# VHH binders against DNA-(apurinic or apyrimidinic site) endonuclease (APE1L): the designs that were tried, part 44

Target 1, 364 residues: DNA-(apurinic or apyrimidinic site) endonuclease (APE1L), of Arabidopsis thaliana (Mouse-ear cress) (q5xf07)
Amino acid sequence: MKRFFKPIEKENSPAAKKPCLSPEKRDGDGDGVEEEKNQNEPSKFMTWNANSFLLRVKNDWSQFSKFVSDFDPDVIAIQEVRMPAAGGKGKPKNHEELSDDTKVLREEKQILTRALSSPPFGNYGVWWSLADSKYAGTALLVKKCFKPRKVYFNLDKLASKHEPDGRVILAEFETFRLLNTYSPNNGWKDEENAFQRRRKWDKRIVEFLNKTSDKPLIWCGDLNVSHEEIDVSHPEFFATAKLNGYVPPNKEDCGQPGFTPSERGRFGATIKEGRLVDAYRYLHKEQEMESGFSWSGNPIGKYRGKRMRIDYFLVSEQLKDRIVSCKMHGRGIELEGFHGSDHCPVTLELSKPSSEMEQNQVSN
Key: E = the ipSAE of ESMFold2; O = the ipSAE of OpenDDE; V2 = 0.75 times the mean of E and O plus 0.25 times the DockQ between their complexes.

## First folded at step 25 (VHH; framework vhh_7d4b_2)

Design ff2 (from dd1 with S31Y; at its last look DockQ between E and O 0.21; V2 from the best seeds 0.00; counts 0 for: pae E 6.2 > 2, grease 27.6 > 24.2, placed apart)
Fold by ESMFold2, look of step 25:
Structure ff2 (fold): chain B 364 residues (1-364), chain A 118 residues (1-118)
Amino acid sequence: as target 1 above (364 residues)
Amino acid sequence: QVQLVESGGGVVQPGRSLRLSCAASGFTFSYYWMGWYRQAPGKQRELVAAIDSSGGSTDYADSVKGRFTISRDNSKNTMYLQMNSLKPEDTAVYYCARDYYGWRFEYWGQGTQVTVSS
C-alpha cells in the first residue's frame, strides 16, 4: 500500500550550557595523584550505527550536531562508517586511514574531516577502523582531554592489526576498556557462510572476554541481536519471519536475523561468561514501546512499526553501581530521533568511580 | 561480497524521463525483494518503490505513483526504475537496496544522482 516516511515535526532547542573539561586545564603539572586520574576519564558515552556516516554528514549533520552539542558526550562510537581504507597502490591497506585514492574519495574524506573539525566535534580525536570498500567500518571519537592510553583494532591484541571489515575498535583508558563493535548480521540463509561467520564472531567475542584483564569493560555498538522478547516490539512477528518462505535447515536459525534462537542463546551465554550487565535493561525492567528500541523498520512497508533493540552498552558487573542512565534516543515508528539512520543514538552515563575501595583501605 | 551498483542518473529538465538500473552480484538475486530509496540533503531517506522476488508484486511511495515503475530481470540480476514526468522534488541520490521489503539498510549501493532542474 501507499506510504511515506514522515519528517520530524518538532525540533528541540535547549540553551543549557554544561561544563566540559578542557585538556589544558586538566594537564598534569608535575604532581600526579591517582585520584585525579579517575576524575579525568570519560563518563558520558554515545553509540550510533550511522548507516552511513558519510551520508549523515552530507544530509543530516545539523540534526546530529545539535544532538551531540546538547548531550555533550565524552566518547562517540560509530558503526557503519562505510568508507574504504587507504593503501591500495601495491602497498598493504592501512585500515586506520580514510582512502583518498580517487578524486571522489579525496572529496569525501575532506567532507568528513571538515565536519569533524567543526563544532562540536573539533575537540575530539578520531580513530578509524575501515574495510576495503564502502562497507561496514567503525569510528571512535574521544574528547582530546580524555585521550586513551592504547587503541587496538582487533579482539586479540597480539593478532593482525585490524579486523576484516573494520568491525572493532578497542580503547584502553587508565581504569577501564571500551570496546566498539559492529557485529556481522546473521543473515536469512547460510549463503556466503553468513551463519558460520556470525558464530565465529560470537566465539571470538567470548574468547576476548575470557582473557585476563585488570580493567572492567564497557562494550558498545550495533551487536545485531535482540536478547529476549522484551527487546523487540513484536516477538511473534520476528520469531516467525522468513525470507520469501525459506526455512533454514537448523530450527535454531529460523526467524528474523538478530532474533533467532541460536543468536539469542549465544548472546545470553556471552553476557554470562563475560559477567556483563546490559545497562539499558538493568535500568529499564519493563518494555517501553515508545522509546525502548534502537532500530526501527521503515515506516513504509511490512516492517512498519516493527522495532528491535540491537544497539547496546554492556558493562562489567563491577561498574553496575555506577550506571546513572542508558537511553535510546529514537521515538515512535516514524524515525524521530534517528537523524537519517535506521538506528538511533544510544547513550550511557556513568557516575565517577566508587570510593568503596578507598574507604576499605582507610576504614581501619 | 554482496554488491549493488546503480547507474542511469543524470541531470534532466522537469517533465522528462530517466531509467535507473541496479546490477546485483554476490547473492542469489531471485530470492530477495529489492527496493529503490532516495535521499536529498536535509531530508530523511525515503522508500520510493519495492518489488518482490519474482516481480509479481510492487509498491510505491504516494509521491511517485503513476510516474515511476519498478521492474526486475532475474536472468540478468538487474532491477530497474523507470522515472517519468520528473519533478524538481524528485532530485536526490537514488539507492538500490536488497532485503525483505522495507528491512534493514545493510546491503545497498553507492547511489546515483538524479537532478531535475530547469
Scores: ipSAE 0.103, ipTM 0.627, lowest interface PAE 6.2, mean pLDDT 82
Fold by OpenDDE, look of step 25:
Formats: structure tokens, sequence, C-alpha cells
Structure ff2 (fold): chain B 364 residues (1-364), chain A 118 residues (1-118)
């Protein structure tokens, strides 16, 4: 006995089109439009060396996604992406696009694209600055509601090309610039040109800062330098660290890369010359042994428990009064909060511009 | 260019031993800390053992302490991993790695498969 379930014909009641009342053109005076424009700039920032962005997507993405959802950054700066730029053998490279030149790379690109299209990341625009191989590279994620005026990929504004190894993304907003960098490691040996590369980099940074003093700067990223003894967990260990069998010819180049007197000196000079404020150290005057470092050494070997602060938010002095918080989100020696990297996320929060501060900058 | 070539992997029964070798080239071997990583199916790559430049200091993951021994011969540019009392949990691809300026271990070869099964 086949019971014929008669489909109940749902009567299509015509949903009455409520007339869109045309909002009356209130001829309101022109002064109110300038205040609304300044309210739409980023104020929450995150920087993170991912030590391979693909590996984080594959192995650590759920925890990282939760972290991003909880903090809800307006901008995410990623270093050490380690994905190659598009462009097959014998073709020009496109350093703004992930490679899909092989089957494996296409699959990897799909994994990354899918991850970045899913919540909470689907609300971000993504800019890439990639190396030619699975090396270095940076990414910048900006919420789609905060559209940069322009994005650059070099410290030289006149250069249309990407910085070597994809180490730079510069976003220009209305009232400030945001610089994401992955600074080259100084290395142990001068014969490998690592020291010279870093010196050249530091010089170019100073030149950039001098040329871009017309607008406040937020400079973030893995800068591969700890500024002062308070910025490392074991100052004596790092000061006396060496590559076995090799001694640098100059005393100022001795010690752990990232903590040599020369690197520290150049970094201090750069901050001073650029009129920059270390946002974390501005708020945190004391050493915090549990949460005061952005990098942690390997759990096995001589670097177990050794930690450095090498990831920064540096802001122009003009922005220092807007600093609300700056935090390192890694803890302890077991890489808690590092999301599978040897670096933890660092965050910066700025207050909204007060209407009074805008008036004083226009009058000077 | 830095090159690392692993060898000595294979299929063994539980309780047996294997000795892995890593041949290094393209850098001054005696200057660097070296280590062994392993990656099991569906797991993250993990550091298993590390050795200093001279071979005078070693360290191990807790899971392999007392069973594995890392060593090196700087005259041959070769690092070794003696694996005793092997367990099924030791099944993985094993990778030789060089220290990257004290930041991390990097530069690994293609790896060598170790399978421990009854």
Amino acid sequence: as target 1 above (364 residues)
Amino acid sequence: QVQLVESGGGVVQPGRSLRLSCAASGFTFSYYWMGWYRQAPGKQRELVAAIDSSGGSTDYADSVKGRFTISRDNSKNTMYLQMNSLKPEDTAVYYCARDYYGWRFEYWGQGTQVTVSS
C-alpha cells in the first residue's frame, strides 16, 4: 500500500516590496565628512614569523585561527613564508603570486588559498612578497574594510621590483605607513657575506626612514636583532656564543647573530635616527622571563631555554601616545603560544586618533 | 651548496638495532652542530638528537634517551645515529640536519625510511 504523500503546495504569498524610502538629501555642512574618514584605519596589528606558512596551515592552523579570531587583528604581517614566486623555468618571476608551476606547488597553493579564504581569514586581502625558492618571503593580510592607498615591495619607493628574497611589504594608509620586514640574519661568518648583507640592509633601512619622515611609521616584523641585555634570557650566553673553530676578526662582530655589539649598536642608532619607539619596551620596563621573548631555541641542544626578543613593533614618536598595548603571546620554554613556529605572535593595539591631535598636526 | 645524504634505514623487528649515517658536504662540517630529525606518518617532524661541533656534547629527545646514540667523525664529514632497542613508535623517515646559525636546525637530505614492525 504505497501511501502517496501529497506534496503540500506552499502558497507563494507575494512578499510586499516595502518601498525603499529615498533618504532625503540633508544638505549638511561639509565639516563632518573629514572626521568619518579617519575612523576607518587599522588600529590592531599582529606580526608573526611563521617559519613556513604552509607548515603552519597544515599542522597548526586550528590553534592559530582561534588566536586570530580571539584577537581580531586589522593587519597581520607574516615573515618567513617560504613559498616560491610564480614563474616556471626560463620565465620571469612574479613575486606577488604563489607558484603553481608544478603539480606539487599547485597543490600547496590550493591548500594555502583554501585556508586564507576560510574564516577568519576570508575577510582579509592578501599581499605576497616571495623569493624565487622556498626561502624567506613575507605576506601582509589587511581586513578588506581597511584598503591601503598603495602597497610597495621595496625600501626604495622608486623601485618597482620586489626586495630580494621578498623581505619587504610597505602599505600606505591615510595617516600612517606600515612596514613589514624580514631582516636578513647576520650569520656567523663574514666570508659567507652574511655580515656585509646585514650591514647593507641596516644602511638601507636608515635611508628609507630618512626619506619617509613625512608620515608616521609602524615598522614590524622579525628584525633578527635583540637590542639590549634585557631582550635576551641569557646575556652572557649570547654575548659569548660562537661558531666553533671560527673567530670574527672584529670584536664588535663577536657573539650570537642577532646579539653582536655591532648589530645592537646599529639597531639603537636606527631607532634614534628614525625617531622610533619600541612599543613593547615602552610599556614594559622590566624583564619578563616567561613572556618577554618572541623567539625560543630548540628544545634539544645548547639553546634549550635560550630565548630572544627579535620580533618588534617600532612606531614613530608621533604615535607613542596612541600605544594601548604591545604583547608577545608566547610563553615559557615549551613553545606555548608559538603555533608550531620558533617565533610567537606579537601584537600592537593603538587608540583611535583623538580629534584634538589632528588639529595640532595641521597647525605645525 | 650544503648537501646532506642519509643512509642506513630499513625494516627491522622490535628490539633490533639500526645505524644511520649522514654524509655532509658543501660546508665546514666541524664548525656546526648537527642533528637528527624524524617524521612519522601524520605527525610533525621532531628533533631526535643533537651533537655539538666537536662531538663532546650530545642531547636527546626523552622518547629515545638511553636507546639512541648520536656521534660524528669530523675527519669523514659524517654523522651517525645508533638506534638500539627499536620500537614500532620509532617508525619514521629520519633526516640529517645542520644548525642554522644557532636559530634552528635546517638543511636536511631526502631522508631514510626506518620501519619497525613485527
Scores: ipSAE 0.287, ipTM 0.705, lowest interface PAE 2.4, mean pLDDT 87
ESMFold2 (binder alone), look of step 25: mean pLDDT 85; pTM 0.871

Design ff3 (from dd1 with G35A A50S; at its last fold request DockQ between E and O 0.47; V2 from the best seeds 0.00; counts 0 for: pae E 7.6 > 2, grease 24.21 > 24.2)
Fold by OpenDDE, fold request of step 26:
Order: C-alpha cells, then structure tokens, then sequence
Structure ff3 (fold): chain B 364 residues (1-364), chain A 118 residues (1-118)
C-alpha cells in the first residue's frame, strides 16, 4: 500500500511590499531635499462608487481586497458610502466619524473598522465625509506614507464646514490637490429641485476651480455625468430616456439624468474653465464597448446593457504629460469587475515629476 | 431613514417552498419599485425579481422564472418572494432593494440566508 506523498507545493511567499522608508534626514545640500520631497507623493489613484460601502465589506470584500492588493493604489476615493455620521438624536453631528449611536450602527462601525484595519487596507489613513443618514457620503483612503498636509470636507476649504450629504473630501498634498466628490444625481420629478441642486453644485465646482488655480488638481469621483456620446453605450437611449408622465420644464433637461444636454454642457464648460483634462479620454480616443464605462444599469429591464462613463479622473492641464494610465476596470454587461456595485473602479497612474518641470514653475 | 428588513430565510430540502418577506420603512413604499437580489458564496449578486410600485408588473431572472413569485402589500409596507421548487443553486443570501427610477436599485437590507440542501 504505497502512500504517495504528494509534495506540498511551496506557496511562493508574496513579495514583501517594501515598507515606505521614511526618508532619513540626510543633512545634504538644499537641492536634494526638494527632489526627495516630490518622490513622496501619491502617484496611483483609484476612485469607486461603492453603492453602500458596508454592503461591499459584507459581501464583496474578498474580491475588492484582491483588486486593491493587485493594483496597490496610493489613494482610494470612495463614493456613496451610505453610513450615517456620528451624533445621536438631538446631538450635534460629527460628519467625519461613523455613527455608533445604536447597537446596530455600532456593530456596523466595527465591521467597517475591522475591514479597513486588515490587509491590504491597514496601511491607509481613512477620512470620512458622511451624511446624517445612510445616504451618499464619501471616504478617502491614503497610504500612511503619503499623509496629506490638509484635508477639507467642503469646497470652501474651511475646517469647520462640512459639505451637505458628505459629498466632498479635499486632500492637499505638497504639489497638488486631490478632490473626491460624489456629485448629486440630477434625478427626475421625485427629487424636488434636483435640477436646481445640480446646477448649484456645478456652479460651486466652477467657483472652486477658479479659486484653487494656484495648485494642480486631481479631481475624481462619481460625477454623475457622461460628457459626450462616446461616453455612453446607447446615446439615443439615454438622450430620449424619460420618466413616464414627467416632462422636464426645460428641453435641455430632457434625457437620462447624467446625460442631459444641460449637464453635458455644464460639464464641458467646467472642464474648459478649470483647464482640466479628462485623463481617460485623453488616452482613449475611441469608444471601448467592453471596458469604456464605469456604470452599468439595472441588469433587468430596459437598462440591461445600458452603460455610462460617469466616474472620472480629471487632472489639471499641467499634469497631462504625467498621465501614464487611466482605466475602467469593469467589463461587459454582467457587472464583471464591479465588485458588487453598479460602478466599477477607475484608476489613474501618474509618472513621477520630471526634475525639469520644477524649474519652470519657479520662474513664473 | 430608509430601512429594509428581510425575513423568512432558512434551510429547506430541494423541491420545497419558502416565502421571504421584506419589511420597508422610512419612505413611501407604494411609490417605489422594489426588487429581490441574491448572492451566493463567491458569486456576484444577481437580480432575482423586481416589482413595480403597484404590484401590477413583475420581472424575473430566467433562472427563477416559473418557480418564484414576487408580490407586495403596500398597506403593510411589505414585499414578498414566494420561492417554489427550490434547488441547491438557489442557495444564497437574499436581499431586498428599493428602485431608483428603474436604472438601479439601492438601500439594501441585511439579507436573509436561504439554504437548499438534501
């Protein structure tokens, strides 16, 4: 009875991710310190609308964790967290902290905290911008080695102010700003003043861009708008989309929210005024039907197979030459790569700043 | 606050029936389409069935057509999923969700486990 000892295949130990070595203060000459400082900024970015972050942690976390491990982003921008801010009934809300005001919320907070404390997420700092209820909300994860200089939770850069519904996180680094936004969906008739809300939002964004032109910007998130026909799978469908029994007051507001002429026009104007470059479209000039969309419609009914690119990385024109890659990680119409959401992750990779670009900013 | 609470899950033998319930609160239930989703271990979440606000129109995944019936009682703010002729492949956590203008579903419950085993 020959016991065939199957050789235990040695699991190849995953390559130890080199710890972010904090630059030891070498006392060397002033010119070397500036180059080393620029080397210690984020260059790999991810944005993802989670459509309930807790749900993803409970049901889809293994797949998402693998994706994050494989891509190894320096920054993860999350939208539509759908967790309430801390502060019980009658108490002031802390919109930067997850609620633990009830037993259920406490348990949920523990689940999220545990997940974010575990690999690969344990090496990230976490910032929350939360709504008062399980609605909207954003999160920003930044590797601890890339600590932001400042973090704001509004477009006005006020430490005491919080953007309604937790729709904004602004991180300031040395050479650039990172803006994570969850733009309000334009909606239809059931959202009172939704069109006006969106217009007001777009105006505030433009104002922000004009006030913050002093430093390059990376703007990412679910922006709830598809810019051009190439950015949707079915232009005619989205252009003529309507809610039964509802006609918008303005013709420019007709169509799918996120693809109305008014939204598209405002978005184009915003990009132009802010001197922003759509990183994905910058690299991808043609429509990619399999992987060119960040959102996929309901898999049942008329929206089956209907897809939109509504999640973006927009970068200041000054950063355009640093764009190495920008990708939609969803594929097809079966939510492959969506990690349980109706949005897929979008990634951006920037090259390191060339030493020559630093000299030209000091001379102007 | 929008809340959805699933119930009625359990362990059943193949060929048996189970009825799930979803209790809704924090919104005008009768104004929204609703849906059942399910997620099996290691698989993606999939839509099982959807129902319009009135209960007059329903849609089903092909895998459950003829076996499952989605219904709602707007007076009770409750949606149901009658599952007949259950199969092992129906084993999943079942979730209730609220429609958003027909292009997506949102506001998920905690889910209820359905296990079909011999």
Amino acid sequence: as target 1 above (364 residues)
Amino acid sequence: QVQLVESGGGVVQPGRSLRLSCAASGFTFSSYWMAWYRQAPGKQRELVASIDSSGGSTDYADSVKGRFTISRDNSKNTMYLQMNSLKPEDTAVYYCARDYYGWRFEYWGQGTQVTVSS
Scores: ipSAE 0.412, ipTM 0.739, lowest interface PAE 1.0, mean pLDDT 89
Fold by ESMFold2, fold request of step 26:
Structure ff3 (fold): chain B 364 residues (1-364), chain A 118 residues (1-118)
Amino acid sequence: as target 1 above (364 residues)
Amino acid sequence: QVQLVESGGGVVQPGRSLRLSCAASGFTFSSYWMAWYRQAPGKQRELVASIDSSGGSTDYADSVKGRFTISRDNSKNTMYLQMNSLKPEDTAVYYCARDYYGWRFEYWGQGTQVTVSS
């Protein structure tokens, strides 16, 4: 009979991770409770259209994993998961679960699950909102020490409902809300009501912003629109773009999807009506040709060097003074920092409440 | 909804040929530029070839010029990639994509594996 040593399992934490559960406490239950809530909420956020998340896990995962390890986000918002929802064919659909209906889908689910169980992602809870096919879909990853109070998958905050194509995850924390969206692309023609579908989506966003103003909001994701000329690398190119010479009936619908006057005007109105601050543009008043864009055209062909900012962090005005940084992590025209996607990660850092301020309120 | 289904991949010896097909549905195929992309594990996705909506204009990556031919049949909603004189460097998963000359890769297929080895 062979004998072996049974090593004692020990917590190994060589990384300098900040404690999430060790808030400063000075007095009784009043101010101390408020301080714990503020100290135990996310302050570092990332959004990324992975286009597609499945492909990144299969082909490019080490690049993204290293970026996440280095930035150490509290929340990761993903768009274009491109994994089908579980169910169908005599089973109820479950848009929160990855499909394993076939051997291939089961293997792909296993690949994703293993990747998200490995460092640095093992400390994150994962929420999915998935489409019926390998199309669209969103995910939200939140460090387990910051568990949200509620998670919805639609703009109306209805239980058990998902927006079509899995385009929405809304997470409510104690003192703020986080909205992860993948806005539908406007398209080149109002074929199949594409323009009307985008207008309806934009209208529903405005309705959401009006109905849910009781907590500050962080709205992030691929919003599929560049607000102003400073948000694209080549304004004339994008403003005059056409699909095979086609000209829409209304001049406000002309141009590159994501840069039509109509989309830009509605986006500006949405920001104003929601009392939102564009965090990146608030911090960066001048165009940054190397790193000021979140989407890049293909390095080969007509769109070489053509870039757009279409991924955002929009925050409620109440959070304005807490914006520490907002960065596009892609550079140049050769997809550096894009980690295999045509979009690069965008990050937001907010300052935390002062412990000295909370201490003074209670101890005096 | 938009569907793109690749076929025709396989394992072949260097110097041989393969023909890939991309069957499209759920959109007006003849209105869009189409492209073939490929990705080997651990490498960025690269454009292989693109073709305009009518088939009149094509473009190719330098690494495949003279060996690969992109084509389309708008009456069958199908795009093709004829791959001649295959090299081990051509080993990758090949994807068809709906593209407007480098516009967003929101819609593309799940890929077909091409392996060129002995």
Scores: ipSAE 0.035, ipTM 0.551, lowest interface PAE 7.6, mean pLDDT 82
ESMFold2, look of step 25: ipSAE 0.028; ipTM 0.539
ESMFold2 (binder alone), look of step 25: mean pLDDT 86; pTM 0.881
OpenDDE, look of step 25: ipSAE 0.269; ipTM 0.667
ESMFold2, fold request of step 26: ipSAE 0.000, 0.024; ipTM 0.245, 0.522
ESMFold2 (binder alone), fold request of step 26: mean pLDDT 85, 85, 85; pTM 0.872, 0.871, 0.867
OpenDDE, fold request of step 26: ipSAE 0.021, 0.050; ipTM 0.450, 0.587

Design ff4 (from dd1 with D52Y; at its last look DockQ between E and O 0.41; V2 from the best seeds 0.00; counts 0 for: pae E 7.3 > 2, grease 25.4 > 24.2)
Fold by ESMFold2, look of step 25:
Structure ff4 (fold): chain B 364 residues (1-364), chain A 118 residues (1-118)
Amino acid sequence: as target 1 above (364 residues)
Amino acid sequence: QVQLVESGGGVVQPGRSLRLSCAASGFTFSSYWMGWYRQAPGKQRELVAAIYSSGGSTDYADSVKGRFTISRDNSKNTMYLQMNSLKPEDTAVYYCARDYYGWRFEYWGQGTQVTVSS
C-alpha cells in the first residue's frame, strides 16, 4: 500500500452537474464518455477591501466589473462590506445574511443581490460574514464550479460563535484552505483597548496557524500592517506619525497604525511561526514605487502620495513553487485602479497541482 | 463601537445654503480631529473640511474655502458643516469621519446626499 505525503483526494460530484466557465460540450470534444471538466481547485484569487462594498456597487461598479471580467478570478475575497447582519429583537441573529430590517436596508440588500446575480458575478456562490451594524464585514465569492467543502466564520473551525464584526471567512477546499480576514486597525492610542484588541487578534491568528497546519493555507485580505520599510512609500513619515502630538507610553507602539514597530515585529513572527510566504514580496524583491502598494492616502490632504502595502496573499511554504503571479492593481497617487476604494485589488495566480507537485512541497 | 450619523442633506438651488450635522458616539469625541468628506459618482472621496480637537483649528479644501464653515460642539458630541453659496460641483454624498489627516477612511458615517441643481 503506497504512502503519500497527503491523502489522495477523491473527486467531488461530477462537475457536469455544476455549471462553470466551460461552454456546452462540443461534438468533436466528446467520445460519448463524459470528461470531468472541473477536477481542478481554484487557482486564481483576488482580495479587495472595497470600503464600502455597497458604495462600490452604486458608484464604481462598471470599472470593477470589467476588471473581474478581464482577470476572471475563481475566488474573490472582499473586506469592508459594511452591511448589517439579519436578525435580532426576537428573531435569530444570522451573521451570514444581509439585513432587511428597514426599507433602506431592504433596498440596499436588493442592490447588492442584483449586482451579484448579473454578469460577470452570476456564476459565483456568495458567503457573507457580517457585523451588527454598517461596520467591517467580509464576503467571499467562489465560482460555483469550485464549491468549497466547508465554510467557517471564525478562526476555530469547531467554535459555535461567529467571529465578531464579521472579520473572518475560512473556506476549506480539498487540498488547501483559504482564509479571508479584515484585521482590526491598531489605532493611534490605547483608547477602548485598541492596541490590546490588535494584539489579541494577532495571537489568535498564530493559534489558528498552529492548529490548522495539516493543509496548506492561502491567507488573504486587509491585514492592516506593512511588514517592512519597502512596504511603505515614506518610511520616515509613517514611523514618526502622531495623532495630535500624542505619544504612546511604549516606544514600540509609536508611529502610524499599521507601521508601528510592535505590529511589524508581530507580523514577522506570525509569518515565521506559520511558515508562510508573502507571495507579492517573494516575486518582487525591489520596491515598485508606482504599483507596489495596496492602500493610498487621499489625493486631497496630508496623506497625498502616502501609500502602504497592507493587503496580502500569504501562502504556506508548500505552495511556494506554485506561485505564478501576485499583483497590486493600483498605480500612482491618483487612485488609478482603485475602483473608488482607498484600496486596490490584489491578485494571486497559482499553477495547477499535479502528482509531482506533492513531492515538490519540500523546501529547496 | 464608533458611530457617526450624518443629517441635513437635501436638494437645493445653486447659491443656496445647507447645514449638515454629524452625531458622534462610541469614543471620546473631543480628543479627535473630525472631518467632512464627500464623494460624487465617478470621483474620488475628498476631504472637504477638518476641525481640531480644540475646535479652534480648521482646514478646508481650496474648493470650499470662504463658502463652507466647519464647527463642533463637544458638549453635544456633534460636528457641523455650514455650506453657503452652493454650486452644482458641490453635489455629492457627504460623510463625517474621525479624521487622520486623510489617512484611514475607516470610521465614517452612512452619508447624507447633497444635490445642487436648478
Scores: ipSAE 0.036, ipTM 0.574, lowest interface PAE 7.3, mean pLDDT 82
Fold by OpenDDE, look of step 25:
Structure ff4 (fold): chain B 364 residues (1-364), chain A 118 residues (1-118)
Amino acid sequence: as target 1 above (364 residues)
Amino acid sequence: QVQLVESGGGVVQPGRSLRLSCAASGFTFSSYWMGWYRQAPGKQRELVAAIYSSGGSTDYADSVKGRFTISRDNSKNTMYLQMNSLKPEDTAVYYCARDYYGWRFEYWGQGTQVTVSS
């Protein structure tokens, strides 16, 4: 029994072309366009030393993704990426691109790329500053709606090359600059010239700050220094910390790397000279033992329960009145909120610029 | 280049013993503290044991104290983990790691699977 499916006739009803009324060119006065431009800058920031970004993607990504989704940062600064720059043996390296020079590295690149293309990260542009090997390195994620005017990868504006080990990303926006750094650790005896390297770094930072005073700065990252005794959980422990069989020749270099008198002194001088405000300490005058530290020691051995604040948001003094919040999101000694790293995320939130403050900066 | 290669993993019954080895190359082995980590399915990687450069000082996670022994032979650039009285909860991938100045561990091997099952 051949059921005759009758073809339903497509009645071609002529869709009436509604005339596109040409909107009249209202000659609107030019003054309104400047106010809308300042509304489109980042105001929520996060910094995080990932201690291998790939490991976090592999092992801790769900929790971290939830954290990012909940906080919804406009900018994410990552330190200690530990991925090599592209460029095979004998070829120039591209420190802006993840290596795919081997099968393993290609697979790892795919894992990272997939993770960063997925929500919530798919809405961010990504800049890399990578080392030649699985060492150090930084990344900067900026929401695509907040396009930087320029991005640099060195403290020297004239340098086209990346900072060694990929330790710097500088994004320039309209009203401010954002500097992401992974400062070199002062180290112990096993790192030849580690103390000198750190001194040179600190000097270059001061030079940078002096050269870039024309625009407010947000400086963030793992700075590998605790400024004051309040910034460590156990001041006496860190002040007297030693590497077995080694004593520095100078008293000012004694103690835990990141908490030597010399490092603390240089950091204090840098903040003062650069007219910077420690955003966390600006809001938090007292020691917070549970949530006042960005780094936690190894859960086994003498460093168990030992904690330091070494991840910062430093802002130019001009921005201090805009500081709404600055938080460390790690808690306790069990690495809660650290997302698999030995560092926890630190966040900064700034208020929108008040219309009145823009008028006073143009008149001076 | 720093290399760490784990070996000695396998499948064993509860109460049995295994000995893991980590062969190190590309650095002065005797100058670094070393450690073992493990990662069980669906869990975070955790430190199991650490041994300092002198070989004399060791630390252990509470869960393995009295059962596991970490040691090293600097002449062979090799670290060991003797695991006695193994339990099902010891099932994990075990990783060798080099210390970063006694503060944290870095440079991981590929890991070796340890499975404790009846």
Scores: ipSAE 0.024, ipTM 0.352, lowest interface PAE 6.3, mean pLDDT 85
ESMFold2 (binder alone), look of step 25: mean pLDDT 82; pTM 0.842

